# Ledger of designs, part 20: VH-VL binders against q5slc1

Target 1, 112 residues: q5slc1
Amino acid sequence: MGALRGRWAEEEALRFLLGKGYRLLWRNRRTPFGEVDLFMEKDGVYVVVEVKQRASARFGAPLEAITPGKVRRLLQSARFLLGRDDLPVRLEAVLVHGTPKDFRLEHLVLEL
Below, E stands for the ipSAE of ESMFold2; O stands for the ipSAE of ESMFold2 at other seeds; V2 stands for 0.75 times the mean of E and O plus 0.25 times the DockQ between their complexes.

## First folded at step 7 (VH-VL; framework fv_recibokibart)

Design s3 (at its last look DockQ between E and O 0.54; V2 from the best seeds 0.00; counts 0 for: pae E 6.0 > 2)
Fold by ESMFold2, look of step 7:
Structure s3 (fold): chain C 112 residues (1-112), chain A 121 residues (1-121), chain B 108 residues (1-108)
Amino acid sequence: as target 1 above (112 residues)
Amino acid sequence: QVQLVQSGAEVKKPGASVKVSCKASGYTFTDYYMHWAKQAPGQGLEWIGEINPNSGGTNYAQKFQGRVTMTRDTSISTAYMELSRLRSDDTAVYYCARDSPTLFGDWFDPWGQGTLVTVSS
Amino acid sequence: QIVLTQSPGTLSLSPGERATLSCRASQSVSSSYLAWYQQKPGQAPRLWIYDASNRATGIPDRFSGSGSGTDFTLTISRLEPEDFATYYCQQYGSSPYTFGQGTKLEIK
């Protein structure tokens, strides 16, 4: 993938989620706990969305839950960005499989 | 126990090819990407590429395009990396490493023990 | 591609001291997709830290990882003799996946 790899996938993920009625609050926001690709809102729930591009679909058994470290960083980042820790927060992922010309999206809600 | 066992050391002349094997055990071979990395003597690690063992699809670092071929045989849970038209700066230890994906993780665990390839005139 | 630059190249310290190893990325590493590996001479690399701050199984808590964006750090709070090795950072936020050139932590 060329110089725009990752950027094109994030743009496609954003368009997809906007089309589903999500509202964008911030993107590529750095916090003491890591970076947040997309920070969004849907129906009164704040949503941390992680975007990852893969050249091809990975094949395998059901994935285990996201690693404890990743969950912790995403939740800490959300609380930091909101300035409080009592608001509803959801973690989601958009996996972008393929190339800018030929891709598919996989949208996942991550269990906490 | 998850394990990657690589083929033994090779000594080659410039212009030859080498094919390194990496046999996986202790997990479902087709569920995880396999990666290959190069480490020249006294130097750091360099990613060569990856293979999807289910589809056979590959992605190579640009530096190795045209000289590297990664394949696999799912019936024996083995990945292969072949490097052609060898030259002296191909002398290195070559590692296979399993991608350890959670939803987002692509770190490498475990690694094979490494295969020394020496290219000498 | 994302270039990872580790500093210092060599770090000479004694057991009991604190070690700080730096890894700087040429552009932001999305979602802190960064790992650290330890390697001793004649051995394969071993996973030490994943997702910038999580210790791999069996790694002592004197090791901690931190950082985000372009700046990442591996800290060893009190060096033990077995900690002297070369450490590599690796990013997996964008393909091609890349490694830093390594920091050799040597006993002085």
Scores: ipSAE 0.016, ipTM 0.646, lowest interface PAE 6.0, mean pLDDT 84
Fold by ESMFold2 at other seeds, look of step 7:
Structure s3 (fold): chain C 112 residues (1-112), chain A 121 residues (1-121), chain B 108 residues (1-108)
Amino acid sequence: as target 1 above (112 residues)
Amino acid sequence: QVQLVQSGAEVKKPGASVKVSCKASGYTFTDYYMHWAKQAPGQGLEWIGEINPNSGGTNYAQKFQGRVTMTRDTSISTAYMELSRLRSDDTAVYYCARDSPTLFGDWFDPWGQGTLVTVSS
Amino acid sequence: QIVLTQSPGTLSLSPGERATLSCRASQSVSSSYLAWYQQKPGQAPRLWIYDASNRATGIPDRFSGSGSGTDFTLTISRLEPEDFATYYCQQYGSSPYTFGQGTKLEIK
């Protein structure tokens, strides 16, 4: 693929998760329900990983939550990509705070 | 219930500065980022930047870096945007808007009523 | 930064017709981080659609949003007189946040 300058945060998230023993299956896959940033596997569980980059952390903001609609679309996308709905699937997020030269990662397992 | 009320219209000369205020009510001011956007006459919306009202931290669009300063006064739940070295193409309506954050979302709701800034000779 | 291009610039239709408004991004907008706003002259923008397809509170179900990646649409199934306004798309997948230039939906 060519230059991915606008996708630096996804590259950093991917590198981080690979270092934690995750295996990449697909990235940036489109489905009828939306795009999946990273679709991975860890210890027999399929993982939909959403990556969000912000210039600064949302410290002091209200407790952030994933919307029910977003959860539904991510789960539907996983089922579509797998072609079945009986496999274990987990939702995770990697929040990338900052810029390519100065950033921090947060890794969250979403319990829904 | 949630309201953002902005200061009134201003007429300025080129080279001057303007400071627009945005008073929040109906929610905890320090819990939500505040954003500012520009809309020139007959034109679309342009994001200027954001401020964390709790910490005072800011992030500006590159186009406005060096001319814009965003501040706030938490004691009166008010955000400010100051634009310096005004020029004629700064004539616009300026809006404040509250970030409605989720884990991933950053859409704007509600918006202030807008402040017309006119820069003329 | 991600440039959003809306088309058409102006859409002239009559009440009762179907409207389709397009928003195309210069780069993929991950996970449908796209909102739509309605604005009438002399008024502030109002949130209409978030996350590409979710209607804001109180928005009639004749409005629907769809799309992913670089192509997003706002559809109005049967236009009402109050629907004639300018609509803006906005992405929040990457800083800086950006808006499309707007589609003016006007009465024919």
Scores: ipSAE 0.221, ipTM 0.746, lowest interface PAE 3.7, mean pLDDT 86
ESMFold2 (binder alone), look of step 7: mean pLDDT 93; pTM 0.941

Design s4 (at its last look DockQ between E and O 0.48; V2 from the best seeds 0.00; counts 0 for: pae O 4.0 > 2)
Fold by ESMFold2 at other seeds, look of step 7:
Structure s4 (fold): chain C 112 residues (1-112), chain A 121 residues (1-121), chain B 108 residues (1-108)
Amino acid sequence: as target 1 above (112 residues)
Amino acid sequence: QVQLVQSGAEVKKPGASVKVSCKASGYTFTDYWMHWAKQAPGQGLEWIGEINPNSGGTNYAQKFQGRVTMTRDTSISTAYMELSRLRSDDTAVYYCARDSPTIFGDWFDPWGQGTLVTVSS
Amino acid sequence: QIVLTQSPGTLSLSPGERATLSCRASQSVSSSYLAWYQQKPGQAPRLWIYDASSRATGIPDRFSGSGSGTDFTLTISRLEPEDFATYYCQQYDSSPYTFGQGTKLEIK
């Protein structure tokens, strides 16, 4: 089981966020609107965290952060998972640059 | 209007090098990563690598490391891909393509028109 | 690296029919980081679908993308003459980025 998983970056992102006091609620959850990598909570705010692995040469945020379609699907997924739409939700990203043996993390709060 | 215009077709002998250019217009060249892909005759697409035109940083697919060099000239908004020690199975159309406009996206839009490189013995 | 396998290799159909093109990944592709491209002979590929299900600008709504994990599908609800081309899937979940080998959709 799990032979098709290539998600070492997600494991490192999760470990990093847990160390920052985030609480994990769900992981790799499918919804009618898309998949959520990590669904977490911090200080009373629900957090959708998306994880992207990148080569080390790409360290640093790109000029354009996120498409409106991706934002919509992530927020709709959060509402579905919570069963309500009146709770505070934040979008975050963890970019994992490099290889399993030599990587750096970049943690971003996405402004909607 | 965003456009990528590539250099013309090339015929090379085995062992030579080829340098393909890709001129960008209609956007800020240094804001978007550039990718290169290979399509051998009658075959599918194969990713070669990428370059950050601002920093010059590159990442190459393992199959091409040691033979490919990607560069750029920001003063003329042009990316280059050089492939050395050419052999007959390097005969292909080579495309440049612009990275997507998002933090999570790495789909390619737009593509250059392609450059046919023919390696003949 | 993530290997993408498309099926069928060639799909022969007539205008007006429904087409279903499959893309299977060797590893899970998280958050639907999957795109589709259309390519006609002598032309560059063109972005068709991104994020598994979002149509690129100007792409007709008869095209729809779906799927998650390892299985992705491009569906054309009612084929038009201009839809006959080769379609490639591409993953961008992790480097190196990879393409499927293509499905050629041709007139029966």
Scores: ipSAE 0.230, ipTM 0.760, lowest interface PAE 4.1, mean pLDDT 86
Fold by ESMFold2, look of step 7:
Structure s4 (fold): chain C 112 residues (1-112), chain A 121 residues (1-121), chain B 108 residues (1-108)
Amino acid sequence: as target 1 above (112 residues)
Amino acid sequence: QVQLVQSGAEVKKPGASVKVSCKASGYTFTDYWMHWAKQAPGQGLEWIGEINPNSGGTNYAQKFQGRVTMTRDTSISTAYMELSRLRSDDTAVYYCARDSPTIFGDWFDPWGQGTLVTVSS
Amino acid sequence: QIVLTQSPGTLSLSPGERATLSCRASQSVSSSYLAWYQQKPGQAPRLWIYDASSRATGIPDRFSGSGSGTDFTLTISRLEPEDFATYYCQQYDSSPYTFGQGTKLEIK
């Protein structure tokens, strides 16, 4: 809940993905490799979703702008949470631009 | 070498305005958002706001809304922060800082050297 | 906005000792969106740690960051004379971006 202690942008991102047919497995899960914002499933594929809020959209936000270290940590976290490394995992981001009263979402698939 | 070089120290009277400049070099100025922060003597850091140097769009912390104006001149790779209706508690070092390049990051690197603004009667 | 509270305000230690600096957030912050800065008197802040645990270029491995949710820690395993400075945490999870008030690490 964005009203008390939770991240408001994460709540909006979750609502958006649920509306797109994603299923939530876990949220805000800590692992030895980092924290996963949303761990979800869509059509038999596990999805790690990172949520980032900004006051305004940024210029130049392509897939390759994610650091290799962060990709590695997200994949390691997914494998840790699944307890195995042989299942398909996809990385995605939801960028939330604006304020709780006036925002828009940008949904990105991060190809490995 | 990526650098941010700020204008020199200013001494102002209450009610005046100050405009601090921040010249960028060593990177494409319009590719990175620029942030401004305040540090009063002996105090911590306070975020003032940010500017998109490509579009000129800005976001200001609520505390500074109405008194701060951020602009830039892309032809000389320079960002500006103007603070109006100065009062004694505006005495501080003001920093510019470059946003990070990643889709998930907004850490600040590098920072300008800082500009001391002193407001005294 | 997310308030970051650092503790202790001042930490007095000798070279060779271990330092532990705490940063507590008023709301949950993803570990991906927390940074630490070092600042010495008369100087600008310098990026030290980003993504809660990643060292910036040139930062020695005696510095480590950790934490998630509301509790974050910067640890210095063995203090060297150059490490005595003020350290600030910063969150960039939600706008407006905010800083902690700082922990001054001073020589005992």
Scores: ipSAE 0.500, ipTM 0.848, lowest interface PAE 2.3, mean pLDDT 89
ESMFold2 (binder alone), look of step 7: mean pLDDT 92; pTM 0.935
ESMFold2, look of step 8: ipSAE 0.280; ipTM 0.771
ESMFold2 (binder alone), look of step 8: mean pLDDT 92; pTM 0.935
ESMFold2 at other seeds, look of step 8: ipSAE 0.197; ipTM 0.740

Design s5 (at its last look DockQ between E and O 0.60; V2 from the best seeds 0.00; counts 0 for: pae O 6.5 > 2)
Fold by ESMFold2, look of step 7:
Structure s5 (fold): chain C 112 residues (1-112), chain A 121 residues (1-121), chain B 108 residues (1-108)
Amino acid sequence: as target 1 above (112 residues)
Amino acid sequence: QVQLVQSGAEVKKPGASVKVSCKASGYTFTDYYMHWAKQAPGQGLEWIGEINPNSGGTNYAQKFQGRVTMTRDTSISTAYMELSRLRSDDTAVYYCARDSPTIFGEWFDPWGQGTLVTVSS
Amino acid sequence: QIVLTQSPGTLSLSPGERATLSCRASQDVSSSYLAWYQQKPGQAPRLWIYDASSRATGIPDRFSGSGSGTDFTLTISRLEPEDFATYYCQQYGSSPYTFGQGTKLEIK
């Protein structure tokens, strides 16, 4: 986990979610529809988690939209990884604001 | 249509300051971060920093910390970049560019037409 | 900070040929966080590709982007005269956001 070049924010996001009781299924899994950063499970729901590093000044900014295309890509990736389309899936983001030595996290549930 | 129009070319002496404006139209100015980039003659693009036009909060590349100030005037949908203590290697075209509309992207579209700043003795 | 290195620096080709432009990152970047821009002399850069492989509005399908991790590619399947320009890659996976130094695609 800690050896990924350029993925320090993903490591911090994973640690944070594990501490919240999420269970990791896969990470950095490529599908025909794109890369899934973290594929997790919480309370019987499968969770696609997208991790994004952002500038520290963006912490607490108003929630920005997610494109319909990106929503579709993430949902299709989940169905591909599960091998079926009838299971509950949720989309989440972890925004990591700052640098490896000085960062803050925002954890968001993305509206479908 | 979405458009960014920058102020005109400037000639400055070493040690002076320059303030470049970027007027936005065709969208809600406060909904999108504004970025600034430098392109020295014959060189590539270099990111300078960004401003949240709603809050006024800024984030600058380390190289420009202490010399750059980004501001905005929301009443006229205009962003500004001021660069102080100019030296000859500040001669460049300076661009403003709008951030993407999504939480996952910081690609830049559209860009302003650029402002040539020449620093000469 | 992530350094992007583009190769070749200059690519001299004729219309009708296939062009392959490389962008390599100093550390891993998710394919979702890489863009390409086209710039012609005296003009502002223009968004060409985002999220490594998605074409911006109005960009011809002869342009395709690919790659993940540290290695990204912009391919032009059959060059048209209007395609000769400088192309920059840009990463937005980590702040500060950085650009490659550019590949100039010029007429042989």
Scores: ipSAE 0.232, ipTM 0.757, lowest interface PAE 4.2, mean pLDDT 86
Fold by ESMFold2 at other seeds, look of step 7:
Structure s5 (fold): chain C 112 residues (1-112), chain A 121 residues (1-121), chain B 108 residues (1-108)
Amino acid sequence: as target 1 above (112 residues)
Amino acid sequence: QVQLVQSGAEVKKPGASVKVSCKASGYTFTDYYMHWAKQAPGQGLEWIGEINPNSGGTNYAQKFQGRVTMTRDTSISTAYMELSRLRSDDTAVYYCARDSPTIFGEWFDPWGQGTLVTVSS
Amino acid sequence: QIVLTQSPGTLSLSPGERATLSCRASQDVSSSYLAWYQQKPGQAPRLWIYDASSRATGIPDRFSGSGSGTDFTLTISRLEPEDFATYYCQQYGSSPYTFGQGTKLEIK
């Protein structure tokens, strides 16, 4: 099912982050707490990256915050995947606006 | 209390336009996207589009593109949806609904009470 | 664009029975991006389940959501009279945001 349309945005997000020096550890991993799109590492910090595709390019969004419940589930997923809870973890998002032929990326570091 | 209150029912002739209002209260209006959905009699829900009330930016479903205009007035915390060149199959209840407060959430809570638009000749 | 197909269209059951409502997507949807709404006649839809399995505030434990990929389920373990309504699934993993056509849960 690797040709599903929803995966093109994830591939572009991954390529973008690899180009910024991130290292991929896992992707598309299911945990008891939810699915992790990209689990990466940068400079000794583990990074949970959520990828969201939007059909249109939008400049800035008033909803930059993530719910406390989503934060908790993402952090629990990171701890599950690492097998420990004493390592530094950061939450990030990559918003992919548009279509495979015409898209723009927005990279966000999410405050915990 | 967070609530959305919509304008009253409308009866229109084919070819006319209708503008439905949705007044928000109990939260910061500009922090949440507003969505509009259509429910024809006896039918399911259909997404029409969304507006960013801070910027005024919109995104419409393709079948409504060219006939729908979504606007807002931030001074009175009110969103509007205008549908032009009305046809008989535009007869429906139209809902506004608030987007979730997060960057990833697009679920709708709360919904307005709905506005019945009847297109009748 | 993701088409959501709900089944059955109508489900006739008695209070006390278990209900299973299906929502099938035309493309993969992360479980984090699916919601369920309840709607009674003459009323607006109400958020019931978000992120596939999280209950909205005040929703009883007899409701549970599950699923992944293209197959999602809303289960009511023991029907109460107030549970008879129409239920809609909605995906928000990709724009445009789409709804299923609904399952009407009615008293047998």
Scores: ipSAE 0.015, ipTM 0.648, lowest interface PAE 6.5, mean pLDDT 84
ESMFold2 (binder alone), look of step 7: mean pLDDT 91; pTM 0.920

Design s6 (at its last look DockQ between E and O 0.39; V2 from the best seeds 0.00; counts 0 for: pae O 5.2 > 2)
Fold by ESMFold2, look of step 7:
Structure s6 (fold): chain C 112 residues (1-112), chain A 121 residues (1-121), chain B 108 residues (1-108)
Amino acid sequence: as target 1 above (112 residues)
Amino acid sequence: QVQLVQSGAEVKKPGASVKVSCKASGYTFTDYYMHWAKQAPGQGLEWIGEINPNSGGTNYAQKFQGRVTMTRDTSISTAYMELSRLRSDDTAVYYCARDSPTFFGDWFDPWGQGTLVTVSS
Amino acid sequence: QIVLTQSPGTLSLSPGERATLSCRASQSVSSSYLAWYQQKPGQAPRLWIYDASSRATGIPDRFSGSGSGTDFTLTISRLEPEDFATYYCQQYGSSPYTFGQGTKLEIK
């Protein structure tokens, strides 16, 4: 199978974040705790960015809807990739609503 | 209470089509994707596809593309799955299931009670 | 697509015993997007575990999920009579979403 729906959304999310001054370190990186879509850096802070595409029944969902288990795994992945646990890490999401020809982005900071 | 109630069992001949309904209650119908899954007798579960009930947008598993159509009627909070050109291996219980409320989750809760479709030769 | 292979196909145990159910993915499941469902005969599946290790509301703590990447497990520390059922894993990290073929947990 090809994940064309998800890949175009990741490219748009990456372009958006690069335009905001983020620096890309890795993408699609596997860890024992799951795959990290984008691992980036901004202003001395390491950022795990998750990208999700949908024609949205969930646009603008509250941050509390993100499960504690998911947050924990994202943090564990960041610490694994860095090889240490004393560096500043932030979790973010980019939700891409729509299709390649008609989409909107929502950029969110995930609470820990 | 969140509930999904499906239409009753159906018996169809090969080559016909079937349309299964799934009526939602206890939540805002247009806020959650609806999924459909197949379970053949004595077999496991197989994802068929999903619909965004707000926009009507759909995504189907490759195995069912060309034979499945998912629709909805938001005025009665009801999703539909139609399967055409039925064959004997389409005999199964078909479930609707609501998508999760979280950004990154697509687990299914709750599920409808299932609709048995029997394709007789 | 991601193929989920569950093992064993059937697990025969007695109440009070520990059960370990395995789910292996054909490729890595992004961010541990893995759920477990319980199904009893004549009933729809019911959500049991989500995000590999989080219990759904009302699920007893004798159930625990673990794993990441390609290898996931569901452990039942001490079986109760109501736990005998078929368990399915499901991945939602990549479309199409897929299920394992199930592990039937039955009374020995």
Scores: ipSAE 0.028, ipTM 0.682, lowest interface PAE 4.8, mean pLDDT 85
Fold by ESMFold2 at other seeds, look of step 7:
Structure s6 (fold): chain C 112 residues (1-112), chain A 121 residues (1-121), chain B 108 residues (1-108)
Amino acid sequence: as target 1 above (112 residues)
Amino acid sequence: QVQLVQSGAEVKKPGASVKVSCKASGYTFTDYYMHWAKQAPGQGLEWIGEINPNSGGTNYAQKFQGRVTMTRDTSISTAYMELSRLRSDDTAVYYCARDSPTFFGDWFDPWGQGTLVTVSS
Amino acid sequence: QIVLTQSPGTLSLSPGERATLSCRASQSVSSSYLAWYQQKPGQAPRLWIYDASSRATGIPDRFSGSGSGTDFTLTISRLEPEDFATYYCQQYGSSPYTFGQGTKLEIK
């Protein structure tokens, strides 16, 4: 209940994804490999969703969406939470630009 | 190859302003946020703010709001931080640092060599 | 804002010993948004660990980072003379970005 205190951007990301037909399984789940912001399911695929808030818009990086180390930890977290490693898993991100009163969302599917 | 080179040390009187430069090389300047941090003598690091070098958009820590201005000149791949109405507790080393090379990271790599600003009455 | 508190403030050890440096956040830091920097006197900080546990390029494997939520640790399995420095943690899970006050690792 209190675990989401101060996480307005995560609430908006969750609302957005629920509106796109995603189903929430867990949120803010700690694992030995890190914390998973949102763990969801869409069309039979399990989805680790990272949420990043920025006060202003950011231009994209020229190289890659996230580091290979972070990809590995997110995948390990998904498999830990599922208790198995044979299910389809996808990594996604929601970037929340702005403030609670004036924000916009960018939704990205990350390559594995 | 990626390098941030800052302007030299400055000595200022209270009430003056200082403008520190940070020249970037070895990467596409406009693709990464630039951050600035303060380290007072014998103290830890304190984040001052960030600039999007493409748009010029800035975000400052509350403590510095109203006294700091961050700008850039994309034609020479250089970021600037200006601190006004200087006081003795502004004496510090000021660092520029590039946002991480990955999309999600806001860890800082690399850092400039630092610019000592001394405010002495 | 998220306050990071490092402990101990100063850690006095000898080469060959194991060092454990702690960083505690005032509220949960999202997974992998915690970095560690090493700084020696007169030098700029240098990225050491990112995403809580990933070593930056060229960092020896005697350094390891761990932790999640509010509790993070930097461990040095066997200290070398060059490891004596000040270490800072930094969170970048939410703006404003904040640093811990540092742990000075010094020769006993």
Scores: ipSAE 0.021, ipTM 0.687, lowest interface PAE 5.2, mean pLDDT 84
ESMFold2 (binder alone), look of step 7: mean pLDDT 93; pTM 0.942

